# VHH binders against Integrator complex subunit 15 (IntS15), part 19

Target 1, 373 residues: Integrator complex subunit 15 (IntS15), of Drosophila melanogaster (Fruit fly) (q9vpf9)
Amino acid sequence: MSMSIDSNKLLLRKGDMKLDNYPTCAVEALTRLETLIASRNKQNMVMQIISEFIFLERTPKDGDVRKSQALPISQMNLFQEFQLIIALIEYFSRPGRDATRNAIFLSLFGSHLTPQRSKLLSRLISTAVSGSVAPLLSSAGTWMQQVGCKTPLSLEVAQNIVSDFISYSRKTPEQLKQLPMVGPHFAANFMVAVADLYLNEQRSPTLNPPPDALLDTITEWMMENPTLCQASQQPLVLPAGAIAMPFTTPLAGLLRWVVLAPLVSNRSAYSNLHLSLLRALQQLVSSGESTALPSQDLMQIVKSLQSYCARLAESKTDPQADAAYQKCMERFAQAVQIALSSNCITNQIQLLCLLESLPPHKLMKIVIEAHKK
Below, E stands for the ipSAE of ESMFold2; O stands for the ipSAE of OpenDDE; V2 stands for 0.75 times the mean of E and O plus 0.25 times the DockQ between their complexes.

## First folded at step 4 (VHH)

Design m19 (framework vhh_4orz_3; at its last look DockQ between E and O 0.15; V2 from the best seeds 0.00; counts 0 for: pae O 8.8 > 2, grease 26 > 24.2, SAP .695 > .668, placed apart)
Fold by ESMFold2, look of step 6:
Structure m19 (fold): chain B 373 residues (1-373), chain A 123 residues (1-123)
Amino acid sequence: as target 1 above (373 residues)
Amino acid sequence: EVQLVESGGGLVQAGGSLRLFCAASGFTFSTYAMAWLRQAPGKRREWVALITSGGSTDYADSVKDRFTISRDNAKNTVSLQMNSLKPEDTAIYFCAKTYYDFWSGYSPEFDYWGQGTQVTVSS
C-alpha cells in the first residue's frame, strides 16, 4: 500500500539522471550517491547507479561470447575514461566531509573490481599524485587500508605508481617526492605495498632489489618526514556503523629491504634508510605502539638469511667470514635490539629461538643473551 | 579450495593457558587478514582477534590483554595464545579468512572458516 519515503526518494533520484550527457551524468550520479550512501539498505541501487551512470556498464546477456562471468561489461571508450578521471579529480577536490568522500571512493573502488575499474583506479591515483590532489589521495589511503595494502588490488596500484613515476620517467617527478606531505596516509600505505614487491622471497624466487630511483625516493621520504610511519595510526574517517580495518606500518617491509640488501646491492642509500628506520622504530616503540615490527615479519627475514646461509654452505663458504652476511646481521641486530628493549613484541621467546638458529654474529649474540631469561 | 584446519583445543582449568593453531591452504595466505572467531552454545558467532597481512592486531574487549594472535607467513599458520582463561571463554574457536566487502553493512566479512576446535574452561 504506502510506499516508503526511502523507496520514493530512490525512484525520484534515478528518474532524474540523464545518461545521454557523459560525463555530466556521472557528476550528477556522484552527487546523488552522497544521500543514498547514508541509507544503509540502498546498496543495490547505489551499485546500479555506479555501474550504469558512472562506469557505463551493462549486464552480460544471452548471446555474448561463450563465457560465464557475473562481471559487468564496460561500454566506455578511451575518451570517456579520460573524461571520468577528470570528473573524479574535480569531484574529490571539492570541499566536503572526509567520511562522505571515503564512502564514495569505497563504493566506486571497493573489493571485486572489474578489470576496467581496476585499470581506471590505477590511472586515477597516478593522476592524483601528479596533480597533488590531497583529498583524493586521502580517500585512496583509506581505500588501501580497507582492502589491505598487500592484496592484489593494492599491489597493482603500487606497481603502476612505480611504472609511471620511476620506470617510465627520466627523473623522479617533484610531485612524487612531495607525496608524504600531500597524502601522508596514502604514502605510508603505498610504502607497505611497494616494500612487499621487492626483496621478498614470498613474492619471487629471487631477492629482487627495488629500482635505484625508487629506493632513493623512499629513503628521502623517510629522512625528510620523521612522522610518516605514524600517519597510518590515525583512525579512519568512515560513515557511522562502518568498521575500520587495522592499520599496518611500513617499518617491517622496509627493514627487510635494508637487512637483506647486502646480499644483492652495495648502494649506500640502504645505510641512510636503515638509520631512518631505526629512528622511526624507536619513536613508535616509545609511544607504546606494539605492532610496529611484528615478530612474524622478523621471522621472514630470518628465513631469507637461512636460505642464503644454506647456499653458502653448499659452496663451502663460512657465513662468519662472509662480508654480506655480517652486514645483514649487523643491521638486523640493531633493529632487533630496539624492538626487544621495549618488550612490545609478542612471542619474543619464539623470535629469540629463531635468531639463535642463524650462524653466529657477535652483536646479535649479545642482543639475544641480554633478553633471554 | 580454501582450507583452514584448527587444532590445540581441549579442556583447561580456569586461569590456565592454551594455544590454538590454524593451518591454512588453498589461497595466498600472506595477502589476507586472518581472524579467530568463537561461538558459545546458544550464542551467535563473535569476533575475537584479527591480524592483518602486515601483522597489525586487534582484539575484542572481552579478551584484550589475555589473548595474543600471531601469524607465520612462511608456514601459512595463525595462532592464538590464550592466557588467564575464564569459564566464559568456553566455545568452539574458528580460524577465519577475511573478505572485506564494504557494502556488507560497512563491516568486514569473513568468507571462510574451518570446522573449529573446542575449548572448555572448567573451574
Scores: ipSAE 0.013, ipTM 0.385, lowest interface PAE 8.0, mean pLDDT 82
Fold by OpenDDE, look of step 6:
Structure m19 (fold): chain B 373 residues (1-373), chain A 123 residues (1-123)
Amino acid sequence: as target 1 above (373 residues)
Amino acid sequence: EVQLVESGGGLVQAGGSLRLFCAASGFTFSTYAMAWLRQAPGKRREWVALITSGGSTDYADSVKDRFTISRDNAKNTVSLQMNSLKPEDTAIYFCAKTYYDFWSGYSPEFDYWGQGTQVTVSS
């Protein structure tokens, strides 16, 4: 008597779920989402289930749901948050379809991100890093690409990782060192985000270098895995019909680090990172992808250098005599030369024009002349 | 009822700039990807720019590096900064809502769009 488990009947409607046992109801909700997420027409239901049974959010009853732009307030306590993190780690560690997992992850954290959800996300990801939870980190990498690696949410995640693994540790934990192996896509996107946090005049009027331990970690990643920056180029595994957002490589941000570093630091780690970046750029020649170094990101570096030169001028210092500027330009010219030769820079003419606006540097002049049509 | 109201269109000379605005109402704005579409005279409506709920952006090749889409979830608004405008950019521009933040076909699928705003770029 083959009990044909009529799999169709267990379409548990929202009405069948009970909030009486957390986190059991959250796990059940996640299981139900597996079925619902495949249906484009049930997205509202998915969101409601997530809100009510996973994050325990209550919508204020009183007002026309349509008018009350009030963000749902989660009723979760700290212990429940911890339970949810563990439940999610367990859930994502189960065998399943990558597309489904990614869809669920995006549904959990892609929309309606309350400050509480955002904090929980950061904790979840940090826990996943600590536990080397590859499937969850894969989903997190996908998430970062979909929401944007330089968005406030992604930056918050990156900052929390830095805080948890770098700021409070004398030594970089082994789990963070292994992140490129465990979750290469996430690691690459993490690098995009973390690169944006430091030595960036768009964020701070002062060039703030990364913590030494972070710099060393990133440098080690790049030295050991020259193709790590290409991990962001992997096709996203999304449900059918889902739009994959463009990838961002960490190359431009890290290049900004190494190029501007001489202005704030003399650490040799930047030289090693620079070398690894040059190697990475050389490898891109084979991939034919022209989007590895957006011109706009490189132009940002130029603007920073322009600003520095303006300060030199105010102090009546010749940029040609400034050792820091010369070192910046040397590193920059070497990278630009390789990138231009590999045709991996967008809007090359605009960049070249902007580079010409800088005080002259011998190598940079050679590079500009060689590529100026 | 879902409402999308575009504004900011007008006449501009080639090389000039315009900023379009869209005010959205009648749905949970923060949970949907938004887009700008345009339709030139005698041409099909085409996708121009898209922004996810999280702020990730994508652009048509024809407008890449010239146009910037942004959103404010607190104000339920989406904007399109258009720089270096060309006569070829002349069109009615539409603010559009996607079915969901992640769920759009290979071609962006939209369930709602506004009345549009006219952008004319003179040579």
Scores: ipSAE 0.008, ipTM 0.312, lowest interface PAE 8.8, mean pLDDT 86
Fold by ESMFold2-Fast, scan of step 4:
Structure m19 (fold): chain B 373 residues (1-373), chain A 123 residues (1-123)
Amino acid sequence: as target 1 above (373 residues)
Amino acid sequence: EVQLVESGGGLVQAGGSLRLFCAASGFTFSTYAMAWLRQAPGKRREWVALITSGGSTDYADSVKDRFTISRDNAKNTVSLQMNSLKPEDTAIYFCAKTYYDFWSGYSPEFDYWGQGTQVTVSS
């Protein structure tokens, strides 16, 4: 079939998008994207409309300082950025198809995420958290999963939430207490992101230790909403043509973070978080859900502990006498016991053999022996 | 501007082999991870294989040990060698530009919305 569609004539027939009428041209562009996003042959047009009429970007020209990077240059002033955030809040609050909303969100903040778009995304999400804008938070949560919850993109969003709501708080912020109810998928993916963000201190040498208010917030979320442990495994409303790849569950990420925390911190907030995770895992297993903590994630914790023990061997320190290692193993043994008691772990023999390779720990030995039957 | 063009699909008998190619243009190919995805008739699109900018590979359990992904940064191409093909491998295969490092999952891009290349495995 050789029917050519003149996209330029189609846009002209749909009305005028004058840049002088900002943010009207952005609102008009969002409406037009609802039709265009469904067509696989128009993805380049979608990206051009977003760049020109929503973010007011121009292509670098000869002589521009950014020519070597080939990144679009934003022409937005601070007032226009504010107008765009309001327009996006209003747009994503509209009744509509979740798949279309998610596709547009991914189009806005996916493959052309410049530093300015990244800054706008963080401001948009913080505004949505403050205003409890559930549809936007749902799209943001799906976006985090699509781009990957442990990628620099998702980590930057998570870091900005910590900065905006948590860093200056002495207790759990009111704005965040209901986030698991308003945006459960976003809350779940935020937990995956912060667990990774704070587990690897080498990722950001300027990153301060996690505030107690962050650990307390997650503890309260897990105690009140144990299903968040599996939110990332729930059926998602994905855009047409989107992919869903397996990734670390919130429980697995948080557990790895908490189990390894004694290697860098003695704070009681981690013990409280650990207990909330054990309670959540036990409740999920008791309700007939056996996929909350996959064996692959448990094996990754073993590998981390093996690496730590190798470093202790270099300094000729006995792991059985190391207080940090002992506390890590105590927390890990408690989680393994609950996971194995579900009798739904695949590759249980491999997991048990791997656990036996770690320097002995009294509780872990009891757990291993109980499950070798 | 960004373009991904898949080729190499066709009809093959069960147990046979095919090699798919993806030609990339409009972006700095060497800095991105590349993935192959497929969509069988009446089913959702699923991930098949991934190769990072550094050359590390990962595969879906359904194709592990049968498929091999590779890249040629000098030619801006990514390839998928498919061995021991099964009727269940019948699908339209798409290549996609992604972001990936050892701490991350994957980051799908608009490029996976392309036309793809058809693979049909007969019994």
Scores: ipSAE 0.000, ipTM 0.159, lowest interface PAE 18.8, mean pLDDT 77
ESMFold2 (binder alone), look of step 6: mean pLDDT 82; pTM 0.831

Design m20 (framework vhh_nb_b201)
Fold by ESMFold2-Fast, scan of step 4:
Structure m20 (fold): chain B 373 residues (1-373), chain A 120 residues (1-120)
Amino acid sequence: as target 1 above (373 residues)
Amino acid sequence: QVQLQESGGGLVQAGGSLRLSCAASGFTFSTSAMGWYRQAPGKEREFVATIDSGGSTYYADSVKGRFTISRDNAKNTVYLQMNSLKPEDTAVYYCAKTYWDFWSGYSDYWGQGTQVTVSS
């Protein structure tokens, strides 16, 4: 990183801030960022304040970037990390303007996140889930959308939630049961991320089902409120001039789960999840949303079913007699019917052609014929 | 390292169609959000469309209903299908690896661009 010609002015302003009482200097830095964040030309100052006074990061003294390590190293001990998490929980719990808090959160944990900041982010979000810190979870949901819900950054956050609350649970964790009420935007984006991790051949050569407790948690959420899928479709509260990244819904990923699940699992929760997804699709239709199901995600489901049918052919099994395939196609046909009837699918002609390439299924044939024009 | 190469531009009559392609290399394409931007003569680059790793799309109001962005992860390629083209769609079209911060927007990596000219 290099400094601008006005570095002397920046250093003088930095010198007014004291490092001698952590986490007080971090709290004072957060307050100072509230005025600086609105100025596009002060981005370098914002980043330096965050690095030096919030994360206590130091870079090597060598000024030649080609010869020295360019990566900042956090000097925080474990107690200071704990103090920072508490300070951030307190800061983001304060009454204030959501746009400013979101801007600060995004500046702290932006897309070029260091490993140290990534670990702190995961701990911060898990603490916010446990403490039901709604404003912080709202900022975290905004962050997931801005960095992309299926990027490695969002997937790491999602995997840490699974590890902290789900991996060793015998039933739906109480802390997660209330998450859609406390932070609906974060819950929706969390579902996008975790749906991408399981029953997805692009992420794994095998169709690995989600942990039972995760499936049960998401199924309960969706059965209680199918409109949770729409929680990310509200305009983001960002500072004037900021660029909002596109939102996504968990519908496509969860639909892939329920359609492909019969190939690897007999759990009844998938039937309940399927029913809730049909209700969610119908409600999106009623709200006038035009692109709820991306055709690319649906075409990937078709490709997975084609691969399965090819294996059935090798074992001389008739797909029309295969219970798993029939269940997959029944669920898929019902969802496709609602989406096509509501004009929620792009590239419809290509999708219909691919669906026609699958071994015939009674309901799917009816759906295809109804929408062939 | 990161390379983006656009193709498919050309001259087309108003009401016509073109399909742009962007071949990507040097990064994990399947987990990356990709976008299309355009720049008309004497104007700033403007957003056209974006697609995330899961296929979720977002369009500028000026192209919504006429343009469709799509991707093929097996080919590391992002596409822009342009229908019902208008003279005001005339621009150099750029493929971008989508990156976001408050002020930099979608400007991590850019292709060289491909010219689209729509005659009336």
Scores: ipSAE 0.000, ipTM 0.216, lowest interface PAE 11.4, mean pLDDT 80

Design n01 (from c04y with L50W; framework vhh_4orz_3; at its last look DockQ between E and O 0.55; V2 from the best seeds 0.00; counts 0 for: pae E 13.1 > 2)
Fold by OpenDDE, look of step 6:
Structure n01 (fold): chain B 373 residues (1-373), chain A 121 residues (1-121)
Amino acid sequence: as target 1 above (373 residues)
Amino acid sequence: EVQLVESGGGLVQAGGSLRLFCAASGFTVSSNYMAWLRQAPGKRREWVAWIDSGGSTYYADSVKDRFTISRDNAKNTVSLQMNSLKPEDTAIYFCAKVPYYDSSGWTFDYWGQGTQVTVSS
């Protein structure tokens, strides 16, 4: 008796979903999205379902969703938001295809995020970190790469993690310490974002160091997981036809930290981080990957040092006698030497020229001369 | 309305240089991924260079060390400096904002009309 598995084509008509039972309707919606997201011609429907049944947003009746400049307003209360977070964690913890999971995550938190969705995303990810929810963190890592690790959205996520796990805790929670093991791709991309937040003159005229606990955490990650920076280089599992965005490594941002740190801090953690970075750079040589350090990021470091030297000049201080500058240049030269030897820097000539503009440092001079041929 | 307007294209001899400009309106360049794309005759459109919101840049292997993507936040523009141009660089160059998620997945949401770059041997 061959039980003909009647593939009940659950023609999920939008009309069969009831809004009256939240978060059940959201879970149902997510399940329906699994089928719909595989269809190239149903993207509008996907977005509508997400808006209406997951985020409880009111769609303006008359306007082409594409043309309506008005951000949909969610009618979710705080309790519903909490319910949604739990529902999403449960959903993403279910067995499924990574491509589908990632597609759904990207659809939920795609290019047109409302402030409410953004806040919810941050809370969701923090909760996922706290609960060590590996599948969700994997999707979050993919998302962060796709939208960009240094975008306002990614930075907001990173800031919230720092706030939740570092700022309000006397000790770094074990869950954050385990993040590289639970979600290496997310951890790597998180490092990109968090590195961008501190010791960055593009963001603040003052060089603001990271919180001590954050620095210690990142340092520990890098020491224990030398290949963590390579986690972002893994191919993204995306729907067919989707464009994968380039990966960003945390190396440049963290290098900025360690190189500029002597200007603001004497903590030994920066030395340890520097050593870990050098090791990471050495390992990249073996992998043949050519784009680990964008030259522009390194040029930013040079500009910061130029600014510092200008201040020294105003105070009639010789940069050669300034211990902080010398330490900056030493760390920078060591990293640049390894990076150039590994051919992992883009536009090397421009960088070398810019480096020559700095007050001379013995080791840096050697490095420049060795590679300016 | 989001608009991208490319300029700076033209005819140049092999080994020469060009600088392309993209003026953006309707959004902030510094808050978005921006890209230069090119399409040569009979070939598929390919990305040439990327700049993220943080200012990090990415280049195709074919243009690495020859091309430089940059942005001017004050003018809300993106530029592509092209040095050591080769006949193989002949294409229509497009400025694009990314990403946008549609039925095909993440893609370019907006691009300009393009500017023609011709490199003569």
Scores: ipSAE 0.088, ipTM 0.558, lowest interface PAE 3.6, mean pLDDT 87
Fold by ESMFold2-Fast, scan of step 4:
Structure n01 (fold): chain B 373 residues (1-373), chain A 121 residues (1-121)
Amino acid sequence: as target 1 above (373 residues)
Amino acid sequence: EVQLVESGGGLVQAGGSLRLFCAASGFTVSSNYMAWLRQAPGKRREWVAWIDSGGSTYYADSVKDRFTISRDNAKNTVSLQMNSLKPEDTAIYFCAKVPYYDSSGWTFDYWGQGTQVTVSS
């Protein structure tokens, strides 16, 4: 350990921490992070050094100097990764304040993750889903909102959950059925991420189409837990000074996905999901809740449909005779009707004008005319 | 469909030995990374030993040189031979398919019900 003029910013060198009986030494390092966070003194450099120690990371060396801009070199073998996952599950299951757990989680898995930490995070979260580890899932849900639910980090987590629990399963696993009850905030943010992940299934270069089991799982979640969309809008227990990323609601993300789905797929699972979303939206509106469906998300749906109709014009097909477009517009009109009954839609006139720019659809025309003011 | 069933637990005196068995169905043990984990009263589960698809074995420091993990490919079973047992080895022992990030969907959902090991005196 060295002391300098900035001793309150840099109190430890990674080499001064003894690597003894891993992962016990990593748990001891986590306790030190907890102490620093509880003191409310900003010691970002010390926290970074401690987290690098926990993950057995080392910066590349050129001669006697450390390279500050180089990616950390992973020294963790597969077995040590397994040991760390178990240790983290134990640590996050201990009693404590939510704000402290969330701050520790963010310190370990902040927005600029190395590939090694990102992969370990995905395995950690999958293990927590499997074991119904509520405190860890709560922190993971908060983390997804802090880094942004539609960022590459959150999309990777969502893809790993789909891969681990859904892609090769005949039925929805029991642990996934319980997820809305065990970790509602994580389940809600997972839905935001997965909707964005699969929005353009035919345009994603390495992404397979979503399994029917995924659509069925989300449909079941929404039917059995109508208030699940509200979970993602609840105030987070964040560390002092932390800023949540701009946010799309689960309902808005899922609706955009199912409305545009007929452009790439005619699978019946999307129809079932759509009906569950309309039911949830109706229930939220009738209860006085009116933040579920932002006008900006609806305007993005219009722009996607405008692009599709431009391509139809190139092939000389009439949108009113195109089955895919008709199905999109039917679902969209139903959702818009319910959404326009909300008191929180801003710039409603702009939305109506954009909707009128789309090729005519009977139900949508009725909806537009009912809400012109 | 995938199932793991543990057996072989019981009450033994300190210094004694036990052999635990894990019978797997719905997948082949020889193609997978298999682990033994334990959970002491009031504590979270900790790993004890694992065997990889190549047959290499790994052990927690607390059980190194006392425990031996092995597999029987013909019977599709994994075993844990426990020698020189100590009171601190008292726990429920679980057999698990080791979780990986893999498009095959590997998870701890394949853990069995566990088998109780109690070491007295």
Scores: ipSAE 0.000, ipTM 0.214, lowest interface PAE 16.9, mean pLDDT 76
Fold by ESMFold2, look of step 6:
Structure n01 (fold): chain B 373 residues (1-373), chain A 121 residues (1-121)
Amino acid sequence: as target 1 above (373 residues)
Amino acid sequence: EVQLVESGGGLVQAGGSLRLFCAASGFTVSSNYMAWLRQAPGKRREWVAWIDSGGSTYYADSVKDRFTISRDNAKNTVSLQMNSLKPEDTAIYFCAKVPYYDSSGWTFDYWGQGTQVTVSS
């Protein structure tokens, strides 16, 4: 149970967490943190315990006492890193309250991590995917929503999963294929992150398609898990007083993939993914929950198409005769029609005006006219 | 020293538009969550819009489709475009930096002095 500030400091003064007793001192620290985190005024102590006894960090000596903001230096060797990963897997696998696991995870891996903590987080999550560790993946999903799915921290985790399970594997492991069933909230947030990494001119000067195996995996997830995009809509289980960050759906980012794909790829998997996205949009309306499509993502699609059409104009090619452009616009019009009919699009009037700026397309013109009345 | 300076507020007729600006110093807006909040007379402060370090934007239901948060990383500024203003949008608008996440949630530790927006009927 929670104790007063003075009694909690007394417990720490009486405690003897010796550094040469690793990883036992980290396990004991995790247990003590459960009671300390409940106290709002113990945050400095919580951060010191995490840094010193879990991550084995120290502040650099520089001879100037005014530089208390110095970057901590890790003293952990590779064996201790492995021991910590195992200890964390075991800790998060314990039966217990979701709010407690989420509070501990967020205390360990909140924003502004040291490079060592970021690397260890990525290894921990990849290990949890391999082991199908549902409670840890649930906490990782909550973490990803709270820090933001498109932040550098989340993108690093997503990139490491792609590396570990897609880039360096001949076949996609069964544990990754099962991720939507084991950790649906994390899988949905992972999709938001990877959708941002590929076919996105805000992240790369060129339209870089996802690896084929990643595309196939995401497509299979969407076909076999029809409610996966709604997984992020469930209320977060957070400690008392915490502010839940708004959820993000992967729909807009994956729509960008399927709409822009004809510019860079002829893979038929994008047609299957497109169908699954249209079904997901329709199902969101039928379920009575609505999720706004962020206008930034939709406007990025238009900007990429405008850029492509400008290049066609430089080569004196008519966009209406370009097969790739026509395929992009057909997919875009189909999705926009469903989303507008379901009121799932943020900034509808601005989007319709922006769509009119593109070279005409038969179906898109019909969609625009139907919603301008 | 972290500093936030809001500007662009004023008096506007209902249905009009305003654009608010937040100049940040002592940190980079691209590395942080930035927010606009507002406080109406006699009311508690409420969030209006957020932009995360990855560029994703979030809005309160009451301003959805009317307000747009954006940032300029080169100028180290955040802005709030407010369209179709209503009298209930009358408030002091604050720019905020979110410096730290702990187990109790995000904190808004750095606030500017605010800029008054008044919407007449």
Scores: ipSAE 0.000, ipTM 0.320, lowest interface PAE 13.1, mean pLDDT 80
ESMFold2 (binder alone), look of step 6: mean pLDDT 80; pTM 0.799

